# Designs tried in a protein design chat: VH-VL binders against ENHANCER OF AG-4 protein 2 (HUA2). Part 8

Target 1, 142 residues: ENHANCER OF AG-4 protein 2 (HUA2), of Arabidopsis thaliana (Mouse-ear cress) (q9xer9r771to912)
Amino acid sequence: EAAISRDAFEGMLETLSRTRESIGRATRLAIDCAKYGLASEVVELLIRKLESESHFHRKVDLFFLVDSITQHSHSQKGIAGASYVPTVQAALPRLLGAAAPPGTGASDNRRKCLKVLKLWLERKVFPESLLRRYIDDIRASG
Below, E stands for the ipSAE of ESMFold2; O stands for the ipSAE of OpenDDE; V2 stands for 0.75 times the mean of E and O plus 0.25 times the DockQ between their complexes.

## First folded at step 4 (VH-VL)

Design T07 (from N09 with heavy chain K110E, light chain Y32W; framework fv_nepuvibart)
Fold by ESMFold2-Fast, scan of step 4:
Structure T07 (fold): chain C 142 residues (1-142), chain A 126 residues (1-126), chain B 107 residues (1-107)
Amino acid sequence: as target 1 above (142 residues)
Amino acid sequence: QVQLVESGGGLVKPGGSLRLSCAASGFTFSDYYMSWIRQAPGKGLEWVSYISSSGSTIYYADSVKGRFTISRDNAKSSLYLQMNSLRAEDTAVYYCARGGTVEYSPDTGEYAFDIWGQGTLVTVSS
Amino acid sequence: DIQMTQSPSSLSASVGDRVTITCQASQDISNWLNWYQQKPGKAPKLLIYDASNLETGVPSRFSGSGSGTDFTFTISGLQPEDIATYYCQQYDNLPLTFGGGTKVEIK
């Protein structure tokens, strides 16, 4: 059921890697969670994990998972699209603040997050004005 | 220039064997999952097998399991398909195709075959 | 195995027409579906991945939509060079499976 899917997703975050297999499995679980009305809980788990993560490469992995969930949900237009797109949009300041921090040590994080934001802009995942603001903010923090 | 070139197809009798090769150029072959996909004359596409970038993960369609062996040589940028115990129903053009990278990328799809070889024809007939 | 049912099997349309092809999965595959174009005598070419993402270098007249079990591929303003067979492919689960193909011919 719902609780099993949520627990499985939380467990997957602990072993998440940048492989397509790892991110794909976690994305499938997130989409399943949305069918049980758990999209907000999934996004909150991602925010908490990102904010507590000390390794910059792990922050990129987590943000790529956010990208995977978001783009799959946007494409679906169904239950997942209706729940994840607005939930991720509301969470963007916290997600981006954690994934693309300022400073020279995080230049790779910022470049990878910028790549994602530019694709979201191109694919009309979120409002243009919102995405351009975040792109400008991240560029300025480098 | 990114390309895949197959070779090794031909005419064989039922029960025979063939080894197909696929030579990759213009990209880092060791970063990509690779697949073999076939197409019988006048028919649709059928996935045959895939192999991970390191060669450690391999999967086969049930129709070829136990008879075909996929392998790769990353030092030579080459993919292979050893086909044993061939049957008339294995007659097809065989394509090698590049899958996604092992690492996630936001701009490419998983199991999205973006580069294909020209194909090599395998005919199993008496 | 996940069965992909594509319709129609063939169609004929005029240059400038809007062409739609459908693909139905035997079970929920979310949006894990790709679309390919195959011209006579040539290897397939990736057009759309993850149901709706246009591959780089592919003309914007091609689009994909849908989720779950029902998917649509559209050509807006059919061109002569679009004569081909189009295939959907799911990757929700192994084995990977393709639709039967839709042959698009121009009148």
Scores: ipSAE 0.459, ipTM 0.711, lowest interface PAE 0.9, mean pLDDT 90

Design T08 (from N09 with heavy chain D107W T108S, light chain D92R; framework fv_nepuvibart; at its last look DockQ between E and O 0.06; V2 from the best seeds 0.00; counts 0 for: pae E 12.1 > 2, placed apart)
Fold by OpenDDE, look of step 5:
Structure T08 (fold): chain C 142 residues (1-142), chain A 126 residues (1-126), chain B 107 residues (1-107)
Amino acid sequence: as target 1 above (142 residues)
Amino acid sequence: QVQLVESGGGLVKPGGSLRLSCAASGFTFSDYYMSWIRQAPGKGLEWVSYISSSGSTIYYADSVKGRFTISRDNAKSSLYLQMNSLRAEDTAVYYCARGGTVEYSPWSGKYAFDIWGQGTLVTVSS
Amino acid sequence: DIQMTQSPSSLSASVGDRVTITCQASQDISNYLNWYQQKPGKAPKLLIYDASNLETGVPSRFSGSGSGTDFTFTISGLQPEDIATYYCQQYRNLPLTFGGGTKVEIK
């Protein structure tokens, strides 16, 4: 069942779009994966997809999925919260680096990632000092 | 168009059982967490139970743990509440409500009961 | 459990008045707070989510503010159709909990 859930999630990423339905479906699959202890693998998969993605708008879609998974996990008790929040925190430099790479072409990506970081700050998803550091870094790059 | 319709309420004696149903329409039922919320006559709102989109995650209020069972059939767009060992204090209007979902908006993260049924009355009395 | 304390339990105001309801959480719930309106004999209706976001279709005279433990719900210009009981609700932790409600009437 774990392998099935993992494969289903990976398959969903191939057809991911910037819609409530698409992000929602992918989020649900991610949450199911966490039940099988696959949270780290899911995040790693997302990072790899982000790093290999050539289209800036798709990078944003993937990062919005990261946001969805993170906030869903943060807002509820359970294995997902215990797994994804610390995993995403640890992987945040790679996630942001891939979602909002340097360069003029990624200015919109930086803006959207910045808004997500600010929301995480408001909701105290991660330590304030950590988020403020990343916020400052993104601003400095813009 | 988007609506929830509860059914199954009625009069039951203490210790009895009752099964509530909630029929959803006008939206993708399987995308949403669902909840039961009840309201005793003249009283406030009390959350009863919560079930994830797939049904894999379930939570209950302490007041109903061990007695109530929440379930769903996504193929039928239906939510259920099996109530056993009913008590007088379980007397209430029971609402099904569309609850948590991952709303696509990186700046909101909405998790609220945005759709409610009209409720069904459960009366537990000797 | 997170306790939600609403104040006042009831109030009466005139049409056009500014109405303010407060909700206090027993612990920090960030902005994980919603406001509902329940008219007599009807199901609750979501008005505000995440402390300050107006639900789609809700009149702009309704608003919410606050974060952490103290929250405020405001009706700017009370209307006759606003007669109802209002509830706050936190979803920071399970169990989900509601405030005791505030009954709003017109003088």
Scores: ipSAE 0.036, ipTM 0.635, lowest interface PAE 3.0, mean pLDDT 91
Fold by ESMFold2, look of step 5:
Structure T08 (fold): chain C 142 residues (1-142), chain A 126 residues (1-126), chain B 107 residues (1-107)
Amino acid sequence: as target 1 above (142 residues)
Amino acid sequence: QVQLVESGGGLVKPGGSLRLSCAASGFTFSDYYMSWIRQAPGKGLEWVSYISSSGSTIYYADSVKGRFTISRDNAKSSLYLQMNSLRAEDTAVYYCARGGTVEYSPWSGKYAFDIWGQGTLVTVSS
Amino acid sequence: DIQMTQSPSSLSASVGDRVTITCQASQDISNYLNWYQQKPGKAPKLLIYDASNLETGVPSRFSGSGSGTDFTFTISGLQPEDIATYYCQQYRNLPLTFGGGTKVEIK
């Protein structure tokens, strides 16, 4: 069961696109993985995919999936919320470092990631002081 | 069936006005950014304007700014283009097109237009 | 404004041929480029988004590649139903701009 859910999620990442249907399906698979205690494995997979991705737009696609999983889990009580929110919080340095790198070519990436961080701040997804530090770090880079 | 249907095109003299409509069906209209794109006869595609899902953010091409007004009515699943002070160079087929959604990426508007209407012809001639 | 230059403006090829169309941007647009197909008398249809991603339901004989200023669109094994004009479109900056189009015909 656990291997099936993990394999389905990994396969979905290969065809991920910035559409409601694609991100929604991948989000549902990630929530299913959390039922089997795989939240850390899913987040590590997302980190590795982000770090190995060479195309800036694909990095944004993957980070939008992180946002979808995080907000879905935050809005829902249950095992997924208990697993994903703290796991993503711990991974934010690697996730943001890969998705919003410094440099002229990634200005759009940084803007989009900043909008997500500000939304998380408004919705109290993570501690305010933590989010403001990451926002400041991204603004200082580039 | 996801569908966009334009109407309101026709013949008008220079300086005149027309109002184009675009009726949407088969999807949640209020989730999507919408755009107008035009094509002069025998020519390429030209972006005209777009409007955010809520209607709060609007952009125009310089060639139509101040003369055209985009609007939407989410309760009627409809997009509109009010065209005033029409000129001969505005002669074109006008398409409405569906842009990105905000549901799972609320601020990630994409300008990949995955659904287009059939177009409505506007002819501006004396 | 970002100018998009497509080449060739038209081409003729045989059924089964590989067809390649190029698109050049006047400045760096990273991979913010889409490809559309427009059959005679019809509205454009999205084929490729973000330079290389195939839209759902589009046949695998269509592909795209490139980044920065130089982009290519390829049809492997041209079919009769692929007769159309193909457009690239950048979305790095407003105004959104399209290439001039490439008309593909069968010999």
Scores: ipSAE 0.000, ipTM 0.506, lowest interface PAE 12.1, mean pLDDT 86
Fold by ESMFold2-Fast, scan of step 4:
Structure T08 (fold): chain C 142 residues (1-142), chain A 126 residues (1-126), chain B 107 residues (1-107)
Amino acid sequence: as target 1 above (142 residues)
Amino acid sequence: QVQLVESGGGLVKPGGSLRLSCAASGFTFSDYYMSWIRQAPGKGLEWVSYISSSGSTIYYADSVKGRFTISRDNAKSSLYLQMNSLRAEDTAVYYCARGGTVEYSPWSGKYAFDIWGQGTLVTVSS
Amino acid sequence: DIQMTQSPSSLSASVGDRVTITCQASQDISNYLNWYQQKPGKAPKLLIYDASNLETGVPSRFSGSGSGTDFTFTISGLQPEDIATYYCQQYRNLPLTFGGGTKVEIK
């Protein structure tokens, strides 16, 4: 069942869109994967998908999925789904590097990722010093 | 004050063209999906088109696809609808509306048209 | 396209009455439904989002319920200023679609 859940999540990334329904369905599946101890594998799939994605708009979609999973996990502290908070925290350098690349063509990506990081800062999702470091890094790359 | 103001409506003959404008104020226009929604005299609401915050995602209702073009200028906080090959059935009040989308947003809990302009009347007749 | 069937098309009620309007989707839309009020000569105004959430500043006499394909909008204690046409709208799939509207008249 664990392998089936992981494969289902990987398949869902192929058809992921920015719709609330698409991201919501993928988020629920990611939370289900965490119940089988697969949170690290799910985050690794997200990193690889982000790094291989050629369309900058698709990179934003994938990062919004990261946000959806992270916010759901943060609100569920003490439940299996909460395991995504530390897993995503460890992966932030790779996730942000892929979602908000340098260059003029990615200015919208950086703007949207910055807005997400500021929201996480406001909601205390991750340590303040860590989030401020990433905010500064993205600003410097523009 | 958050507001949307439409302009550009008027009387045109079938086959003619018209360009509608919507001026936004009181909010960060570049953060929002924007839509055009129309209402024929004595009839209900019909969604026409939407455009993403960056302008890269655009969708049209089948009734206007190929004839209408939605666009935006974030520097001017303005939304546009270029209407070509107009037909009698395009006669309607055209509303500019903020926010209504199927798209996920990390900073928004509402997927609804929360701000509307007062509308501009387009009449297509001979 | 998802078709939204709204009922009734019009109704007459007295001040203080409970008014109920229904909306049916041609396929499952979960809770992805909004309700709008349009007064004569005015633009629509958002009243309820995500089937049951009251928009800020909207009086508590307005409420919504339902999920899937069947939705209900209620005005508890109709007031004169509530005379308007009410529309449901789905946002599960493109194109976005509205119900045909329900005109609420006094008496």
Scores: ipSAE 0.546, ipTM 0.745, lowest interface PAE 0.8, mean pLDDT 91
ESMFold2 (binder alone), look of step 5: mean pLDDT 92; pTM 0.936

Design X02 (framework fv_zimberelimab)
Fold by ESMFold2-Fast, scan of step 4:
Structure X02 (fold): chain C 142 residues (1-142), chain A 126 residues (1-126), chain B 110 residues (1-110)
Amino acid sequence: as target 1 above (142 residues)
Amino acid sequence: QLQLQESGPGLVKPSETLTLTCTVSGGSISSSDYYWVWIRQPPGKGLEWIGSIYYSGSTYYNPSLKSRVTVSVDTSKNQFSLKLNSVAATDTALYYCARESLTDEYNPWSGYFDYWGQGTLVTVSS
Amino acid sequence: QSALTQPASVSGSPGQSITISCTGTSSDVGGYNYVSWYQQHPGKAPELMIYDVSNRPSGVSDRFSGSKSGNTASLTISGLQAEDEADYYCSSYTSSSTLVFGGGTKLTVL
């Protein structure tokens, strides 16, 4: 049944759009996967999808999904819901490397990822020193 | 039937601190989809954003007011509050609390004000 | 410091269409699709009419529509009715993630 939830999430990534409805549905599937102990598998799937994605606009959509999952997880009081916060934190170098690559063609990606990192800083989602380091790294890339 | 209700003093003396509280009913402040916001309107003039707060306590403020303003949240009471220090006659205004909903296109930095309190008039006078 | 420019007043007769403009720069209205419009009747709190340039909340008449061209957003009210008489405010987020309002436009239905 866990495998069915993971496959449903993977399928959702193929049709993911930037609408809150699309991202919200994918977020709910990710939270359901966490209830079956699959948070690390979901994050690895997101990393691989981001790394293989050729369209920079799609990379932004996928990173917005990461933001949605992370924010929802951060707001939960239960252990299952909260499992994405540490899992995403550990994955940030790979997630950000794929979502906010260097080069002039990716300036919009870097701007949008920077805004997400600043919001995470405001909302106390991850340690301040960690977020400031990633913000500085992305700024240095563009 | 989400409702927001402002409360606080109608009269404050120059140089004192204005304190207002917004009580939220029919919905929870502890939601990742919303910011909670203070907006003011001097009599006969336009709207001015004061500041916004997330349920975690994270704030952002209008740069023109940031040295004088503090917004806080009390999730146990389902309330958020405004403190404005060193008030002057130019701070006389209707003060509104509002909910900021994030946009339908996923955008973590922007939103719109879908529910407003009725507003409370604060007069700064000696 | 006014970031967004609106005409102070606009007027029309019942059944006509009117348009209210909201002009900013490439760092706010021109750069993003984050324009909202609010209607305020005398003695009342503002009410959301349009968000994200052109989206209507549930319950808002389809006589109200929003658009944007370059640095100018527009609110159009078709089939003008007496109850549309109100002040209208635009708002937009800026590139610095702050929120600004327009100066407001008083609509008079003659």
Scores: ipSAE 0.221, ipTM 0.604, lowest interface PAE 1.9, mean pLDDT 86

## First folded at step 5 (VH-VL; framework fv_nepuvibart)

Design A1 (from S14 with heavy chain S56D; at its last look DockQ between E and O 0.65; V2 from the best seeds 0.48)
Fold by ESMFold2, look of step 5:
Structure A1 (fold): chain C 142 residues (1-142), chain A 125 residues (1-125), chain B 107 residues (1-107)
Amino acid sequence: as target 1 above (142 residues)
Amino acid sequence: QVQLVESGGGLVKPGGSLRLSCAASGFTFSDYYMSWIRQAPGKGLEWVSYISSSGDTIYYADSVKGRFTISRDNAKSSLYLQMNSLRAEDTAVYYCARESLTDEYNPWSGYFDYWGQGTLVTVSS
Amino acid sequence: DIQMTQSPSSLSASVGDRVTITCQASQDISNYLNWYQQKPGKAPKLLIYDASNLKTGVPSRFSGSGSGTDFTFTISGLQPEDIATYYCQQYDNRPLTFGGGTKVEIK
């Protein structure tokens, strides 16, 4: 059921760590949510968690989860691909703005997010012109 | 436990071809990105090629692009390197290497935690 | 391409000595740098990943430090079994590149 999947994902997000096991479990839950039409809710939860997160390290953990969901959805196609790929694409300004903010304190965040964007470019996850604009934007912010 | 075994090396004339194989065991091969790395006799290490777990992302060093083809067969737990138009400069021990699956999530893995013993390719006229 | 300049190319030291090897990247690579040990006639072995993290089972006499462009690898008390060539390797960008190696011998 949809409510069960949503609650499981939200709970997993609270204990998320930068391990393959943790990110993998959260990714599986996100994929399950997509079959109930909840991809937009999942992405909104991720945006809100990123925007409210005070620790730069945790922002990277959350953005790596976004990467995991995006890459798996792109590879699987189907319902997950049809919903997550366009939903994440539309949310990229908010996701990147929160995960890779300007300023000297977040230089590592910006570097890590740039590497993810370059991988998405290589894997053709999103349109090339779109990704190059976001890459340029982050580089310009220092 | 984890084991990588290269084969298919040998002596080949310039312009010839060889196909290297790497048999993997002791881990779920289809979960891992794989690389070929070579070492000319008495020299350092050179990364050659990289293939993603699904096989859909491939990268080649400029020195081999257009001449070498990396591939994998996940059902047979095997990695391959088709080497065409061989040159004397391709003479090296060729290693099969598994990219890290350490417990930390890293979208751009690039450290090689297990290596085979290598297979020697000699290109000589 | 990111060039990795490793120095010295060789060194000779006594058992118990502190040995230091440096690696310089041609551009900022954050902490995306690994160190490998290659004993004569053997395949390379990963010792340190992400500049400073020891792989499980690696003796504590090995250490790494650095970030950005300048990296250091240290053996705090050289042992006979540490005779090897040591390589740094960056993975910040493709192609993946290695330093030229440092051959460590016992005198």
Scores: ipSAE 0.426, ipTM 0.699, lowest interface PAE 1.2, mean pLDDT 90
Fold by OpenDDE, look of step 5:
Structure A1 (fold): chain C 142 residues (1-142), chain A 125 residues (1-125), chain B 107 residues (1-107)
Amino acid sequence: as target 1 above (142 residues)
Amino acid sequence: QVQLVESGGGLVKPGGSLRLSCAASGFTFSDYYMSWIRQAPGKGLEWVSYISSSGDTIYYADSVKGRFTISRDNAKSSLYLQMNSLRAEDTAVYYCARESLTDEYNPWSGYFDYWGQGTLVTVSS
Amino acid sequence: DIQMTQSPSSLSASVGDRVTITCQASQDISNYLNWYQQKPGKAPKLLIYDASNLKTGVPSRFSGSGSGTDFTFTISGLQPEDIATYYCQQYDNRPLTFGGGTKVEIK
């Protein structure tokens, strides 16, 4: 069952789009994976996808999925909250580095990632000091 | 086809309480973020409160924080606004508004494609 | 908070005229700006979203442009039914804020 959920999620990433429906479906699958203790594996998979993604707009899509998973987990708490929130927090340097790399070509990515970080700050998803640091870093990269 | 119908408005004294309701129809209510927006007589529009589809995310304007509570019942396709400790400056027509559902995921939502007719709340001694 | 400064507060024009309303944000809000029309005694109606996207069913004489801090709403060929107050609204950050409104009348 765990393997099925993981494979389903991975499959969803291949067809991920920036639609609410697509992000929502992938988010639900991620939440299901968390029930089987796969939160770390899911986040690692997302990181790998981000790092291997060549298209900037797809990086944004994947990061928006990270946002969706994170915010859902933050609000719902439970197993998902207990697993994804700390896992994403620990992985933020890699997530942001991959989603919003330095360079002129990724300026829009930086803006969107910055916006998400600001939302997380507003909603107290992660410690303020941590988010402020990443906000400053991503601004400095531009 | 999409309809939003507010109710519960009326006259109330300062310090009093009132509960507004918004009945939604013609769409899948549970798919949409909803807001309350008010308009004082002869004045402009002021956003009051925002609630996500599942109700997990809620925001309030500073002017109503601690006094107003937004909630929803998706099974009843209804949006609510519990207003406590009402003040004269809360006098306004209160609109419920549906966030426009676009195809794209947008973590910073906030445009409203449908509005109710509004319900008048008058706070006066 | 993000302040939206709308100008002018009121205007009067003739039928067929080109009407322009401006909205200035106190900070960069990208294209996260909407325009609403509110006729007397009625609820607001969304006309333009994301600065320049015309809502389905809205006449093509309405348009919006701009990004960042400066935005423009235009009625190309004012019609009698366009008598209303128009509002801009940002959703870049909470609280969501509206411009002060522009009352449009016909001469």
Scores: ipSAE 0.428, ipTM 0.720, lowest interface PAE 0.6, mean pLDDT 92
ESMFold2 (binder alone), look of step 5: mean pLDDT 91; pTM 0.921

Design A2 (from S14 with light chain N93D; at its last look DockQ between E and O 0.75; V2 from the best seeds 0.61)
Fold by OpenDDE, look of step 9:
Structure A2 (fold): chain C 142 residues (1-142), chain A 125 residues (1-125), chain B 107 residues (1-107)
Amino acid sequence: as target 1 above (142 residues)
Amino acid sequence: QVQLVESGGGLVKPGGSLRLSCAASGFTFSDYYMSWIRQAPGKGLEWVSYISSSGSTIYYADSVKGRFTISRDNAKSSLYLQMNSLRAEDTAVYYCARESLTDEYNPWSGYFDYWGQGTLVTVSS
Amino acid sequence: DIQMTQSPSSLSASVGDRVTITCQASQDISNYLNWYQQKPGKAPKLLIYDASNLKTGVPSRFSGSGSGTDFTFTISGLQPEDIATYYCQQYDDRPLTFGGGTKVEIK
């Protein structure tokens, strides 16, 4: 069943869009994966998708999914909270590096990622000092 | 249909306290951030406070920090605003409002698609 | 805090006229701006979100444009039922802030 959930999530990423419905469906699948201890694998899959994605707007979509999973897990606590929040925190450098790469072409991505980081700061999703460092890094790269 | 109904407004003396309630229906209350927004008589709109869907995240305008407390009961689909140490400048119609969810994912959505009818709070000697 | 400067404070126009209201943010807020309509004695109603998106069910004569710091709200063909005060509101940062409002009347 773990493999089925994992494959379902990966399949959802192929058709991911900026719609709340799409992000929501993918988020629910991610939460299901966490029940089987797949949180780290899910985050790694997201990182690989981000790193291999050539379209900037698609990178934003994927990062928004990260946001959705993170905030949902943060709010709901439980297994998802215990797994995804620390996993995303640990993977944040790679996630941000892939979602908001350096260069003039990714300025909008940096803006949106910065906005998400500020939101996480406001909502105390991660330690303040950690988020402020990443916020400063993104600003410096712009 | 989505409905928000405020109650608890009234006349109170400076330094007094009042508790507002907002009864929500027609939607899954626990999925939405909620806010209080007020409007002094003949004046504009002022955001007061918001609370996350789970209640874990709260924010206040500086003008009410330390005096007002926002809370929610998702089981009762209700939003509350405890107002202490009330001042004359707190006189206003208080609206509860739902932060909207659009078809497009927006993690920082901050627009209010539904409002209650408002409840009047008058702080006067 | 982000200040929203709305202009004009009030206006009077004839039925069928084109009405334009402006809102200026004290800093770049991208497209994180909404427009509300408030009729006398009623709660505000969302008309436009994200600067230019018309809320479902809102007449097409209402529109919004702009990004960054300068935004415009337009009524193409003012109707009697449009008598109201209109507000812009930013959600780029907390606290959320509103413009001062524009009272629209019919001549």
Scores: ipSAE 0.564, ipTM 0.814, lowest interface PAE 0.5, mean pLDDT 94
Fold by ESMFold2, look of step 9:
Structure A2 (fold): chain C 142 residues (1-142), chain A 125 residues (1-125), chain B 107 residues (1-107)
Amino acid sequence: as target 1 above (142 residues)
Amino acid sequence: QVQLVESGGGLVKPGGSLRLSCAASGFTFSDYYMSWIRQAPGKGLEWVSYISSSGSTIYYADSVKGRFTISRDNAKSSLYLQMNSLRAEDTAVYYCARESLTDEYNPWSGYFDYWGQGTLVTVSS
Amino acid sequence: DIQMTQSPSSLSASVGDRVTITCQASQDISNYLNWYQQKPGKAPKLLIYDASNLKTGVPSRFSGSGSGTDFTFTISGLQPEDIATYYCQQYDDRPLTFGGGTKVEIK
């Protein structure tokens, strides 16, 4: 049952687009996975998809899904909030390293990821000092 | 039909207070971020404040921080701006504006697709 | 704060003319730039979002282009109903800021 939820989420990632509908569907599947204790597996899958993705615009789509899961979980405060917020926080170095790499081809990626981090800072999703460090790190790269 | 109707403007003395209201209809108010934007007579547009759909996230322009308070009542589909310690430079038409929701996922927002017709606030001796 | 500089501050043109307005940001704002029309006595109205995307229902004679710091807004065939002040607005960083406006009149 858990495997079914995980496989459904993985399948949704293959066709993910930057639309509210596509990201919304994937978010709902991720929230379902948390009900089966799979938040860490979902976040690891997102990291691996980000690290293997060759197209910079697709990296943004995947990172926006991370934002959607994080914001929904932060607002909801239930099982999803208890599992996704700390799990994403611990994964931020790998998530950002993959989504916002250095280099001239990824400047848009870094800009979009910076805007998400600034939004998380404004909405108090994660500790302020942590977010400011990641913001500084991305600004210093490329 | 989306409608935004501001009210509560008027003439006040410097140091005074005024509370603006914006009544929203024709859309699900609780889904949208809302802003106040002002325009001094004969001048350009200045963004004042925004409030998230739940009311949990608020931002103020530096010129009004500590003096103005934005709030919303989602059950009444209403947006408010409490303006204290008013100054002559606060004289303006105040617009209530709805931030756009498009099909594209955007974690942040900054488009104002519907505006009210505004309410005039005059601060003078 | 991000400064938005619009040029010209005003212009007069004939019906049918091509009108071009420019907007320059004090720093790179990517494509996070919108254009609004404010007709005399009315509230502003969104025409273009993200530098080049026409809002649904906006006539195709309106267009926008640019990225980074330099943006242009064009009316390809000016109509009498286009008499208005046009504003650019960035949303890359807070506070959200508007250009000074360009007043467009018919000769």
Scores: ipSAE 0.569, ipTM 0.776, lowest interface PAE 0.9, mean pLDDT 90
ESMFold2, look of step 5: ipSAE 0.482; ipTM 0.706
ESMFold2 (binder alone), look of step 5: mean pLDDT 91; pTM 0.928
OpenDDE, look of step 5: ipSAE 0.528; ipTM 0.807
ESMFold2 (binder alone), look of step 9: mean pLDDT 91; pTM 0.928

